# Designs tried in a protein design chat: VH-VL binders against q9vpl3. Part 61

Target 1, 224 residues: q9vpl3
Amino acid sequence: RGKINIQRPKAPHYERARVVAVTQPKYPELPKAKSCFKTRAERTQQQQENPYNEIIAREVRNWLDHSRLVAFFHLSSITADDIFRVRVQLHKQNLHLKSYGSKIIEQAVKNTRYEAIVPLFHSNHCIVFSPDPEKTAALLRIVRRVPQMVLLGGIVEETMLSRNQLVAYAQMPGLHAVQAQLVQTLSQAPGHLIQQLQAHQNSFVQVLDVHAKNQMNEETPKST

## First folded at step 16 (VH-VL)

Design C152
Fold by ESMFold2, fold request of step 18:
Structure C152 (fold): chain C 224 residues (1-224), chain A 120 residues (1-120), chain B 112 residues (1-112)
Amino acid sequence: as target 1 above (224 residues)
Amino acid sequence: EVQLVQSGAEVKKPGESLKISCKGSGYSFTHYWIGWVRQMPGKGLEWMGIIYPHDSYTRYSPSFQGQVTISADKSITTAYLQWSSLKASDTAMYYCARIDYGETFGFDYWGQGTLVTVSS
Amino acid sequence: DIVMTQTPLSSPVTLGQPASISCRSSQSLVHSYGNTYLSWLQQRPGQPPRLLIYKISNRFSGVPDRFSGSGAGTDFTLKISRVEAEDVGVYYCMQATQFPYTFGGGTKVEIK
């Protein structure tokens, strides 16, 4: 049939589509390119998961991409009136308190530089977004009086910060001084960051290994 | 504070095109969705579709797919609803409304409405 | 599509007395485990709709505490504890659990 010839050209068209997707610019439209040009694995997972969650995740990705301050909180039981009161106070400081279902968060950060935040969403949570990292001090002052919101950590200027690092960041002088310190740290950080991650990883693995060995020893007779 | 201001009432003839607008102010326009809702005279509310102005992602109700075009211009914080060829049955009030999936997960703020009248 | 059915179609009430509006969905409105995206809207005569209640029972900003929402599964209720003259209008439930988003047919609240 003539359709057989069409079938063979289909393979070259597939290769052309793959080449175009690989060569598309990342830097000028990095957030859009990631959201528009996903890998094959990402497309397959999206088809297997709830497509509605992925559609809504556009909002979360947009907040993450355009917020120079992001803070993650564990959220204990809190009344709607109390959370509303906090939200109003935060909003006055250009701090946007949001809450998304955990599956929406997972879709939003999958295969992005923010994947590291996924473990923070094993519990009830909320997120504060802001374009202004200088508002970190205001954030911490407002939530200090809200024991139901427990700070877990955050992102400042695309840098992941622990709880203690975020608190320390809030105590620093104005934006210029903080950015200068961050630039100096980042210029020296690649090796130091790798060492810290490797040490943390090794310590965590070692703790788990000791625990596993202790459990194996409990299955054998013990000498008194 | 948050405001959605729609373009004024329109009187049109069947077959004419129309583009009505919804300008958002008092909030970060690109971080929130805009939905369009039709209310036919004396009737209830019907969802037409939504757009995310950040990336122009658009989703239509099946009842309106192919009947209208939803678009946005984020540089002027404005969303649009557009017909290429109006019908008399398009006579209705049209609302835009903001959607915040991170707080209310619903239509939190509404425009004042744009009355569209299509008659010979 | 999720069909939202409201009752009653009209609810005449005496000033200061309670009003109750029911909304039933054709299927569960749970989007994620434990999350239900049902809203209540009020449309006063000649005005656009406004949000009253979101996620079943959360009162939106500026909404008086005489409005309350409740429900689970497929059955939801909006209550007005003491109806005032300004509460006249049509009330709609709406689901955002899945596309397409759908509204109830509306309940007209009137003063007897």
Scores: ipSAE 0.779, ipTM 0.890, lowest interface PAE 0.7, mean pLDDT 79
Fold by ESMFold2, fold request of step 18:
Structure C152 (fold): chain C 224 residues (1-224), chain A 120 residues (1-120), chain B 112 residues (1-112)
Amino acid sequence: as target 1 above (224 residues)
Amino acid sequence: EVQLVQSGAEVKKPGESLKISCKGSGYSFTHYWIGWVRQMPGKGLEWMGIIYPHDSYTRYSPSFQGQVTISADKSITTAYLQWSSLKASDTAMYYCARIDYGETFGFDYWGQGTLVTVSS
Amino acid sequence: DIVMTQTPLSSPVTLGQPASISCRSSQSLVHSYGNTYLSWLQQRPGQPPRLLIYKISNRFSGVPDRFSGSGAGTDFTLKISRVEAEDVGVYYCMQATQFPYTFGGGTKVEIK
């Protein structure tokens, strides 16, 4: 700077304004919008920097990916001893009872095919995981004696089920027979399949499409 | 019954490498985390880091970042703690412990410990 | 790093009497998502640590009901209602609310 304005303010006026400004919070105030509210991008970055988002996501995704039965419960006030007894009973049936913080698990399943389960974590909850979908009846039998655990719904064979649908699923005999029918359909000779498919087109096409979609869904979780 | 069985005690010289092991049994190894904890002689406990054996994701304490390597081989249900160059200050008892973020959110089951002695 | 301070450093007790161990953190252990991950561990002489209490007040499997935990924020307590001979050892608090995980310095409980 080659030339600076040398006009000097009178000291009493400047010092009076400075002293009043020092006693006022006006100078230390920040823009309220930046101090009080975060943008959606800032909230997302804050969540991405929380190490438990990644840690819990890995654990929850692993359980979800390897569980053909997942059941969600609301958990009312219950003693640690009562929860422990239920956990032991469930474990004997290869049923794994877990609880995660609602905000943490909501972020853990974000951007995955499991995102639809987020509303189920509205309140105090627990989740039961199992590789054995045939254990659904055993699960419901065990928790029937635990009124503190209120069934909300579940996932069976990668299909979201409401409470009523999951109860109805547990009452269906012969799930293995249904799966055996699907294997039998796939094993039919091509000529027999074409002839039967033309006669029962909507039924057989829907069965084959369900199998293709199940294989696609299983490959998709590895990409997440 | 959940068990974590660690490799036996080690006596080493400064500058040598070492890999100690922690074998999990009685539970689904890949669904639970393994943490490593150091206890220097007559001292308290220090967290070193964690690993998820399913995908080998690791997280280290800043005090141990770059000083040790945590790894796992899920095919034999084993986690490892490894030094490339031991120091005398590495003389300690080393524990592995399991973490279940879905229940305890802490170290629920512990190995018996591996005593590492580093002296010239 | 969250510093965990335990008091007393040593707690000699008469068999059958209560013991109380305090743990104070340098900052709140309530995670921003609302959870508090404070645990208590017991290390008997010559043995590895074992979990007693998790999430402030929940007893772990196989832990006798004479052990109880309480507290909030920065101040936490482990109580043994009636000390037995097998309770001799060093007790640690541990926080998992924030990385790195940190432990208290330990409290030695012994029979006088």
Scores: ipSAE 0.770, ipTM 0.888, lowest interface PAE 0.8, mean pLDDT 79
Fold by OpenDDE, look of step 16:
Structure C152 (fold): chain C 224 residues (1-224), chain A 120 residues (1-120), chain B 112 residues (1-112)
Amino acid sequence: as target 1 above (224 residues)
Amino acid sequence: EVQLVQSGAEVKKPGESLKISCKGSGYSFTHYWIGWVRQMPGKGLEWMGIIYPHDSYTRYSPSFQGQVTISADKSITTAYLQWSSLKASDTAMYYCARIDYGETFGFDYWGQGTLVTVSS
Amino acid sequence: DIVMTQTPLSSPVTLGQPASISCRSSQSLVHSYGNTYLSWLQQRPGQPPRLLIYKISNRFSGVPDRFSGSGAGTDFTLKISRVEAEDVGVYYCMQATQFPYTFGGGTKVEIK
């Protein structure tokens, strides 16, 4: 049994070598250790980012605080012209399409009730703001024609809604419509009840009258 | 329709104070920034500063820092540019303009301008 | 401050002919967010400036198709495919990538 030369192992047979080559785990290249030293470009970028982030964050926060409808969209390969067209349509409905950087949004919502929206902004995105939650249906109708705009979720009346929930909300009648329907239903209820009660009473009286008439006819003595 | 309407032309003497106005209409005044731009006679445009009417946050160009005051009254949807003491060199056309950082990232709508003439 | 340099200072153009205006920035106008905040403004005689193009190539509302913007980094161009009489005025580029915002010196477009 030939001494296994541990220092210079004989190359395995071709077939074995092939199997070993195919079965070798491909380890992901270790992420190059980010140099602790920010490049001048990165530092400059950071310095430039600060004033803008702060300024624009105020705007974003203001929109969030004063909007009763907020919808978040992912933009998939949308052209500038397409965005413009959509914006015009939305604007006609008092819907405001805005686009902000993810970092700006992060700063704007940090330590606020809106912090949960941060994960939605990993790619190209836009936000639609409206002071009127009843415009949800109009919004969805408009964006349905724009496949490049993918609804991610939204905020309606300070409540975070998923995509599906937002769609469901849009299908519901407006609060005023529901209230009107309720009032109408409530106003009809007493009338129906009274009618039913009266109908029963009238029926009873009629039956009694018929009975009384029949008894009177039986008591009329045949005068022989 | 978005409109910015500025106050009328002003003729003043050096040393006098002045406050000019820019009234916004047709949009939510508190959600958009207002900037002021100076244009000296026969010259180009100069950015002076901006204000966010919602909280009156203001930023100035270094060239205009301390020279002018930008303010806003959101209740009447009006922005202001004021001087405590005018100089002859302040003679210019002054424009207010709306800034939309969510779309254009610049001046999208402009006022008609206010001509300020400072002469002895 | 970022210096914006426009060329030419004056552009006499024949009606129906194209016009081109160049704007060069002293620094890159690419913001950390990847966007370039360059705008083109038109100022007709006796009128306030009007926004034409924003973010290099986007036409603002109501702007005719004959206006187009292009460029990257430090070099930008405004083109008018067919100059009309109403296009007479001074055109400015503006950068909003860094405070203070700065304008080009302007290019006067006039009809020959």
Scores: ipSAE 0.870, ipTM 0.943, lowest interface PAE 0.5, mean pLDDT 89
Fold by OpenDDE, fold request of step 18:
Structure C152 (fold): chain C 224 residues (1-224), chain A 120 residues (1-120), chain B 112 residues (1-112)
Amino acid sequence: as target 1 above (224 residues)
Amino acid sequence: EVQLVQSGAEVKKPGESLKISCKGSGYSFTHYWIGWVRQMPGKGLEWMGIIYPHDSYTRYSPSFQGQVTISADKSITTAYLQWSSLKASDTAMYYCARIDYGETFGFDYWGQGTLVTVSS
Amino acid sequence: DIVMTQTPLSSPVTLGQPASISCRSSQSLVHSYGNTYLSWLQQRPGQPPRLLIYKISNRFSGVPDRFSGSGAGTDFTLKISRVEAEDVGVYYCMQATQFPYTFGGGTKVEIK
């Protein structure tokens, strides 16, 4: 039983060696552990990042505060060219596609009514802003053609909506149509009530009339 | 279409005050930043500062801090660059440009420039 | 301040030939969020600067396909695949990763 020389394993057969060489996971060189010592430049950059983030956060907050439609999207393997095309289409509809860092968004919405959106921004994402909530349908139509943009949710008229709710909202008739329908319904309500109340009275009168007619027929003496 | 229109060329003497303007149109003026860039004759571009018209928040380049004042009037969608006392060294072309941090993170649209000449 | 160094200072190019401009930053332009805020600007003679490329490789609206940007970290390149007469001017790289924003010294593209 030949002693398996554990110290000098026989070189694998040429074919096996080739397969092993090709199948060796090219581990991306772990970024050389940047020495725990953040270079002065990195520290300076980090320090400068704070005020920088605050400045950009101001912009984000302004968009949130003045938009009646806000939609949040996840971006999945989208090319720069595809984003550009979408942006152009959205812009034609007065829809503004923006992308901000997650930390900037976090800072912008901290201690605000928008704080609940922070979990949506853990991956590659973009935001669409619009001053017009009626553009929701147009937005969804455009994005439907872009499978790389996944709707996560949105804000319409200061109300946070899930993906499904936003889709449902887009399918609803316009506010004016709904208002008209409401007015129509409200205007009909009293009429229906009156009809129902009168229906019972009318039925009662009919029954009485039939009874009266029957009594008159019984009182006619058979003249023998 | 997004447009930035700047005020006309200025010829001034040293010590005089000056205020030049940049009017934005074709976009929501209050949502985008306006930056000012100096270009001395035959030289490159120099960032001077930025303003957010919504709340008039300003940030200056250290080189221009205290030398100029950047302001905005959102009611007329106009940004301003002003000097209290001009120097001969202020002779340059001044550009205003829009900054979109949500898209380009740079100067995406530029004014035509205002030439300021300061001579004795 | 981040120093932006462009090379060459002047690039004489024959019409129809490619051009390449290099921009090097004194420090990494990678922002904490993974984006690199490097832009390329074109300034034609007697005109204001125009945005060509943003975030290293994205063409701005109205920019022809012959313009392309590449690079990472501290080294960036603007390429013109086929130089046209209208491409004559000075090209600037700009960093917006940190304040103060800084520009390269410019590269003058001329037609031979």
Scores: ipSAE 0.873, ipTM 0.943, lowest interface PAE 0.5, mean pLDDT 88

Design C152
Fold by ESMFold2, look of step 16:
Structure C152 (fold): chain C 224 residues (1-224), chain A 120 residues (1-120), chain B 112 residues (1-112)
Amino acid sequence: as target 1 above (224 residues)
Amino acid sequence: EVQLVQSGAEVKKPGESLKISCKGSGYSFTHYWIGWVRQMPGKGLEWMGIIYPHDSYTRYSPSFQGQVTISADKSITTAYLQWSSLKASDTAMYYCARIDYGETFGFDYWGQGTLVTVSS
Amino acid sequence: DIVMTQTPLSSPVTLGQPASISCRSSQSLVHSYGNTYLSWLQQRPGQPPRLLIYKISNRFSGVPDRFSGSGAGTDFTLKISRVEAEDVGVYYCMQATQFPYTFGGGTKVEIK
């Protein structure tokens, strides 16, 4: 029988800390000894890249700080024409599709509450920004036709939402009614949002590992 | 529609000051960079510098550092290029252009240009 | 500074025929994040420049599909499959991989 007021359930059993570590690329960094010896050209590029990264990170930080809707996507191989078409459709809805390097995003969110989003950018990605959280439904309708863009989660009104929470948010009536419902939902599990975002990323990484297409043998396409 | 509208042509003498403007409209002005580009008569294009109107962060080309001032007033969506003392060699067409590092990573929309003529 | 060298300096072409413009950089334009920030600009007579191609091969909004870009590393090409009268002007390549941003010297496309 189902118990009324069931105790807090155990954590999801698909926690893959060990499996994720095994399935990740194994080469973390150069050995410490070699990383201490850089050529003049390498030092110059590194120094120039740091200020350049900060310039771009200012742009990312500004978008994050002034967007009431932010959606994060994994981006599989997509043609330039396809991404341009999507960008135009999104722009008509005041939805701004951007792509930044993962190190740029990491630098942009350093020492901010947004640091939790960094793990989402392990692979190819893009971000959609908008000042209009009511455009979430339009975003999902447009992206539904683009299988190369896989929703990972988002931020609405400075609250981080999992993929499922963002989809549910998009279906709620009225902004004020949705705000009240969102507050109630988050009160039920206030610290759970980052775990859901992390779980979606981990699941995606596991799927990629099983069907990994590496440079040694990737010509087995099956298409309609 | 994104537009960058620059101030009109200027005729100046050496030693005079000058401030030309670039007004952005049709987009969120503070989310995009503005760059300035010089084109000397009959010559190609030269990057002068960029500004981020959100916080007024600027970066100058080494060739122009200390020679001009780039500024912005986000309340009126306008960027500026300014000389404290013009030289005859400053005679050129000056363009402002927008930069989007999240898409094109380059100059996507351009102003119509401001011709600056400096002669005795 | 990255030097951008364009060839040819002038490209007279018959209407409806293809044109090809080369751009060579003094060092690789591949950024540490894998993108190559090479753009092509068109400047029609008496007009400001306009963006044609960004990131080597992406056509900007409103650019006809007769314009295409290709290349990698240090060597890049802009092609116009069928030159129209409106394509007369000077074409510039530009790199934004590192500061200072630099332009090629330009290639003038003319109808002969």
Scores: ipSAE 0.775, ipTM 0.891, lowest interface PAE 0.9, mean pLDDT 80
Fold by ESMFold2, look of step 17:
Structure C152 (fold): chain C 224 residues (1-224), chain A 120 residues (1-120), chain B 112 residues (1-112)
Amino acid sequence: as target 1 above (224 residues)
Amino acid sequence: EVQLVQSGAEVKKPGESLKISCKGSGYSFTHYWIGWVRQMPGKGLEWMGIIYPHDSYTRYSPSFQGQVTISADKSITTAYLQWSSLKASDTAMYYCARIDYGETFGFDYWGQGTLVTVSS
Amino acid sequence: DIVMTQTPLSSPVTLGQPASISCRSSQSLVHSYGNTYLSWLQQRPGQPPRLLIYKISNRFSGVPDRFSGSGAGTDFTLKISRVEAEDVGVYYCMQATQFPYTFGGGTKVEIK
């Protein structure tokens, strides 16, 4: 059989190379010996990358930790003037357009709940950060006119959302607006009350699902 | 608008200590880096180091490592450059500047400068 | 340390005429991320530096379109298509591809 189970690579018969790597620690030292063959240029490049990766990852993590809205986009070819105009429009709404290297994103999200976002950055990309999750509708309005920016998904209140979920989130009324609709509904005549409660319940389910995902992510037990 | 306002000119003697400041406003101070740049009289620009005010992480140019201290107080949106013992060769104009690695990857906004004169 | 060499050191130019400033680095400024972190700064007489161009060719906010940047690898150029009186000053290239950050020696643009 020539196929390997990617989901669980533990076959009854371990591949010889795999077993040797696990049971004989001496083989891990070979990479150190091979480092003696690296050119001066390769060593300089590696040294240069490490300090930048750590330094800039602090900035990326800070944006992630303090943004209640994060949106990820694929970025097609766009002129410097056009992207500048988009950046200005976004900034007026407290929406901050940034672009970082994929290695930086990996380091910034390592050992965090955000590790799953790394594959989104395989191609040209940009990220929009905001402390204001209510600005999601404004974000989508602005980028609707920018076909070069293709929404991939986002993070709202610490919860990963797909593109469709983020669009749906942008259309929800605020919590206070939902509460006001409930008060208005309770004062209405019979017959209309059931229809209004069902509409509000659907809105609540979506909002509660976002909050429940946040709570599950924060309350997941750590296995030691 | 993004603004960096530095403390006023200083006249000092060799051996004295000094702390100059750079106050940022018009942006989220803790999300951006602050760098310090020296310009000696009639000369070009020289990078001294950077700080991330969010966590006070610093990195110095090798030429300035151990000769100055860079710090920040994020509660008052201010970065600092300090000398414990000034030398006459420290006479220069000192600038602070902001760094955005997510866009410009370099110094985008600059303070007005602080002239430091060290002589007897 | 990457050495940044600018030419010319002084560029007297007639008002309304183009100016061109060259910057050469001692090694490639292309970072492993694929970007080249080369910036151009302007320092008018008696003023702090200001950012003109970042990542070779991107104009910063408020910079007129008469300024343009180009180049690759180790060779970079700043052009002013029509020099105005307000363009008098010293222009610096700067690299942020690796620490320590380094600047060119400057090019003084003057009206002749």
Scores: ipSAE 0.767, ipTM 0.887, lowest interface PAE 0.9, mean pLDDT 79
Fold by OpenDDE, fold request of step 18:
Structure C152 (fold): chain C 224 residues (1-224), chain A 120 residues (1-120), chain B 112 residues (1-112)
Amino acid sequence: as target 1 above (224 residues)
Amino acid sequence: EVQLVQSGAEVKKPGESLKISCKGSGYSFTHYWIGWVRQMPGKGLEWMGIIYPHDSYTRYSPSFQGQVTISADKSITTAYLQWSSLKASDTAMYYCARIDYGETFGFDYWGQGTLVTVSS
Amino acid sequence: DIVMTQTPLSSPVTLGQPASISCRSSQSLVHSYGNTYLSWLQQRPGQPPRLLIYKISNRFSGVPDRFSGSGAGTDFTLKISRVEAEDVGVYYCMQATQFPYTFGGGTKVEIK
């Protein structure tokens, strides 16, 4: 009884092969799991000028205009649950995670100072808005735990920042701290100046005192 | 916490004017849309229209276009639904709801509703 | 207008048993950008509607995990894995893919 070669089964007789070929259930190709990541091309083709997009563009513009911190993220295969978790954390910090279509964003920023951000929205993306630029550090701390959120760049105080610049900004001491330090430095400046001015005067007085002492010692007659 | 508080129940006669209110709190009122939804007694939900409080941009359902006026006063974070002349057929519960197109793309928070009764 | 059709109209359910509600749209709810803006709302007796599910399958804040949404294109389903007494009410599907926004006719969930 010949060992059935499981690795290279002998081709069945031509009649059997024909029957097997005809009787093989053509399973409908499982709908190709539409990769959650519709290719940019698929997203671009359906851009019917939907009045709907114009309406939503108003919202986007309003967020941009009234946010002092805007951060742009690429989303790489993130689950709905993960997004929700991140959103909750961000919300606790008054950070607003939003997602808009690329075309909506394009419409929103067309002929505005924000037009330069359009190239950032080539794939799945989200935007975080905040009225407080001091929340940049908090934002970065939160998203650091979410590898699926990749920082692309942002806008802080109406200035476009690269990813690296945004990270650097987050590491800077708060404006108030810097101001306080500046005030402290400025407050010390007059003291230092006074000290320097007085140092010369004090030195002069010391030299005069020494001279006076020396003169008094010379005038003491050696009593014979 | 996000809250929408609507004005109290109204009893009116046909032909009378009415303006009901929806006050938002706990969020940036000007960044989110407010929609109005009608629910007739024992019936389903009907979308009436939306307003963006930031610039008072409005869009109406064709069924309600010209029948009602939606407005907002952002200074007091309040949206309004107004009739110039009520009909008996306007008897319904009216809900305001917030719309977030950046997240849910739907009505995420709802007011408690305002019952409007129009009877002769 | 997109017509939203819900089935069944009424769903009597025994406590602890699962429930399923179907919503069918007259046309695809897939937006040009690939998103499907279908939501499920719950309206308990004497209360305003409450958002349960948005974008087909995302649970809104505070919504129990026993609620789940699924579907694609024109066919959508809301499932309750284990019905509780507090789940009694009318459930609506809503599309926001196209103006005017439209709701399903509602499904009344009742306890047997």
Scores: ipSAE 0.872, ipTM 0.943, lowest interface PAE 0.5, mean pLDDT 88
Fold by OpenDDE, look of step 17:
Structure C152 (fold): chain C 224 residues (1-224), chain A 120 residues (1-120), chain B 112 residues (1-112)
Amino acid sequence: as target 1 above (224 residues)
Amino acid sequence: EVQLVQSGAEVKKPGESLKISCKGSGYSFTHYWIGWVRQMPGKGLEWMGIIYPHDSYTRYSPSFQGQVTISADKSITTAYLQWSSLKASDTAMYYCARIDYGETFGFDYWGQGTLVTVSS
Amino acid sequence: DIVMTQTPLSSPVTLGQPASISCRSSQSLVHSYGNTYLSWLQQRPGQPPRLLIYKISNRFSGVPDRFSGSGAGTDFTLKISRVEAEDVGVYYCMQATQFPYTFGGGTKVEIK
């Protein structure tokens, strides 16, 4: 009885081979798992312009156009409850936290001065809008307590600012305070200038007086 | 506080025209959408359409397209729903509601409703 | 149009007991952006509707924590952990994923 070579099983008898061949479960070719990696191109399948995109894009544009402060944030594993808390705090300061889809944002800002913000919206994000640029400090104070909200940048007074620039802006004294300081400085300047001008004149007069006195003393003949 | 205040109840005859109003307050009226919802007596809610007060962009439900007109006057923060010719079947409660697509993506604040009764 | 089907039509509940309302959509409510725009509304007798839950599970401002929403795709649930007398009314689910917006038929919550 020949040693059954388990590693090289003898080919079954022709009849058995036929039966085995016929009875081999044709496993349906697993549908070639369309590689979940739908090529970016396939993902870019013509997303039928969801009528929603145009509609909501109007809203986004309106917020952008009427906001003097816009801040962009990345959201990192933030809970709905945390977002709600932050929203309430922001709302008390007339800061409006909104979240829109990236495609909506793209559509809203297409061919506008805001087009440069599109790269900021590749991940979970939110936007804070405010009509008051003076609220930048308040915004940053609130968000600082929320580590899940990462500041990416913003727009203040129609100027796009980096994260660092926005932080610096928030630390600046308000325009009014700066103006007041300027006015104070300018109001003091004439007094100083007058003093300096007068000081030079007075010094000149003193020098002239001394010179005149010296000349008078030289002209006094020693009456021997 | 966000409030939507609607005009009072209306009693009309078939064939008459009607315009009801929804006044928004406590928020930037031009930044949020206003929708209208019908509720027939003892029935559920039906979406009629929406308007964006900023530019008066409107979208209607197919069921209400051509049957009603939605408009807004942003200067007085008021939205309107109007019929050119009322039918008995228009008898219902009509609600205006605010839509925030940046947060809830739905109706977040509602008016108190306007009852419209159309009877011969 | 997306058809929203709510069950049950009526839910008699004893005070302090939990209540559960189901909402099923005729198609997936997942938007192309990955969000699901399902909301739950409460309408008390003689009052306008009130937003309770938005985007499946988010409680709106002022909504008690006894209200919770869950679900995915086509099946959604509103739960009330402990029903109170003030919770009496009709509850509606609403989809805003596609125009036209559509509501469920409503579920009447009553106290036994």
Scores: ipSAE 0.871, ipTM 0.941, lowest interface PAE 0.5, mean pLDDT 88

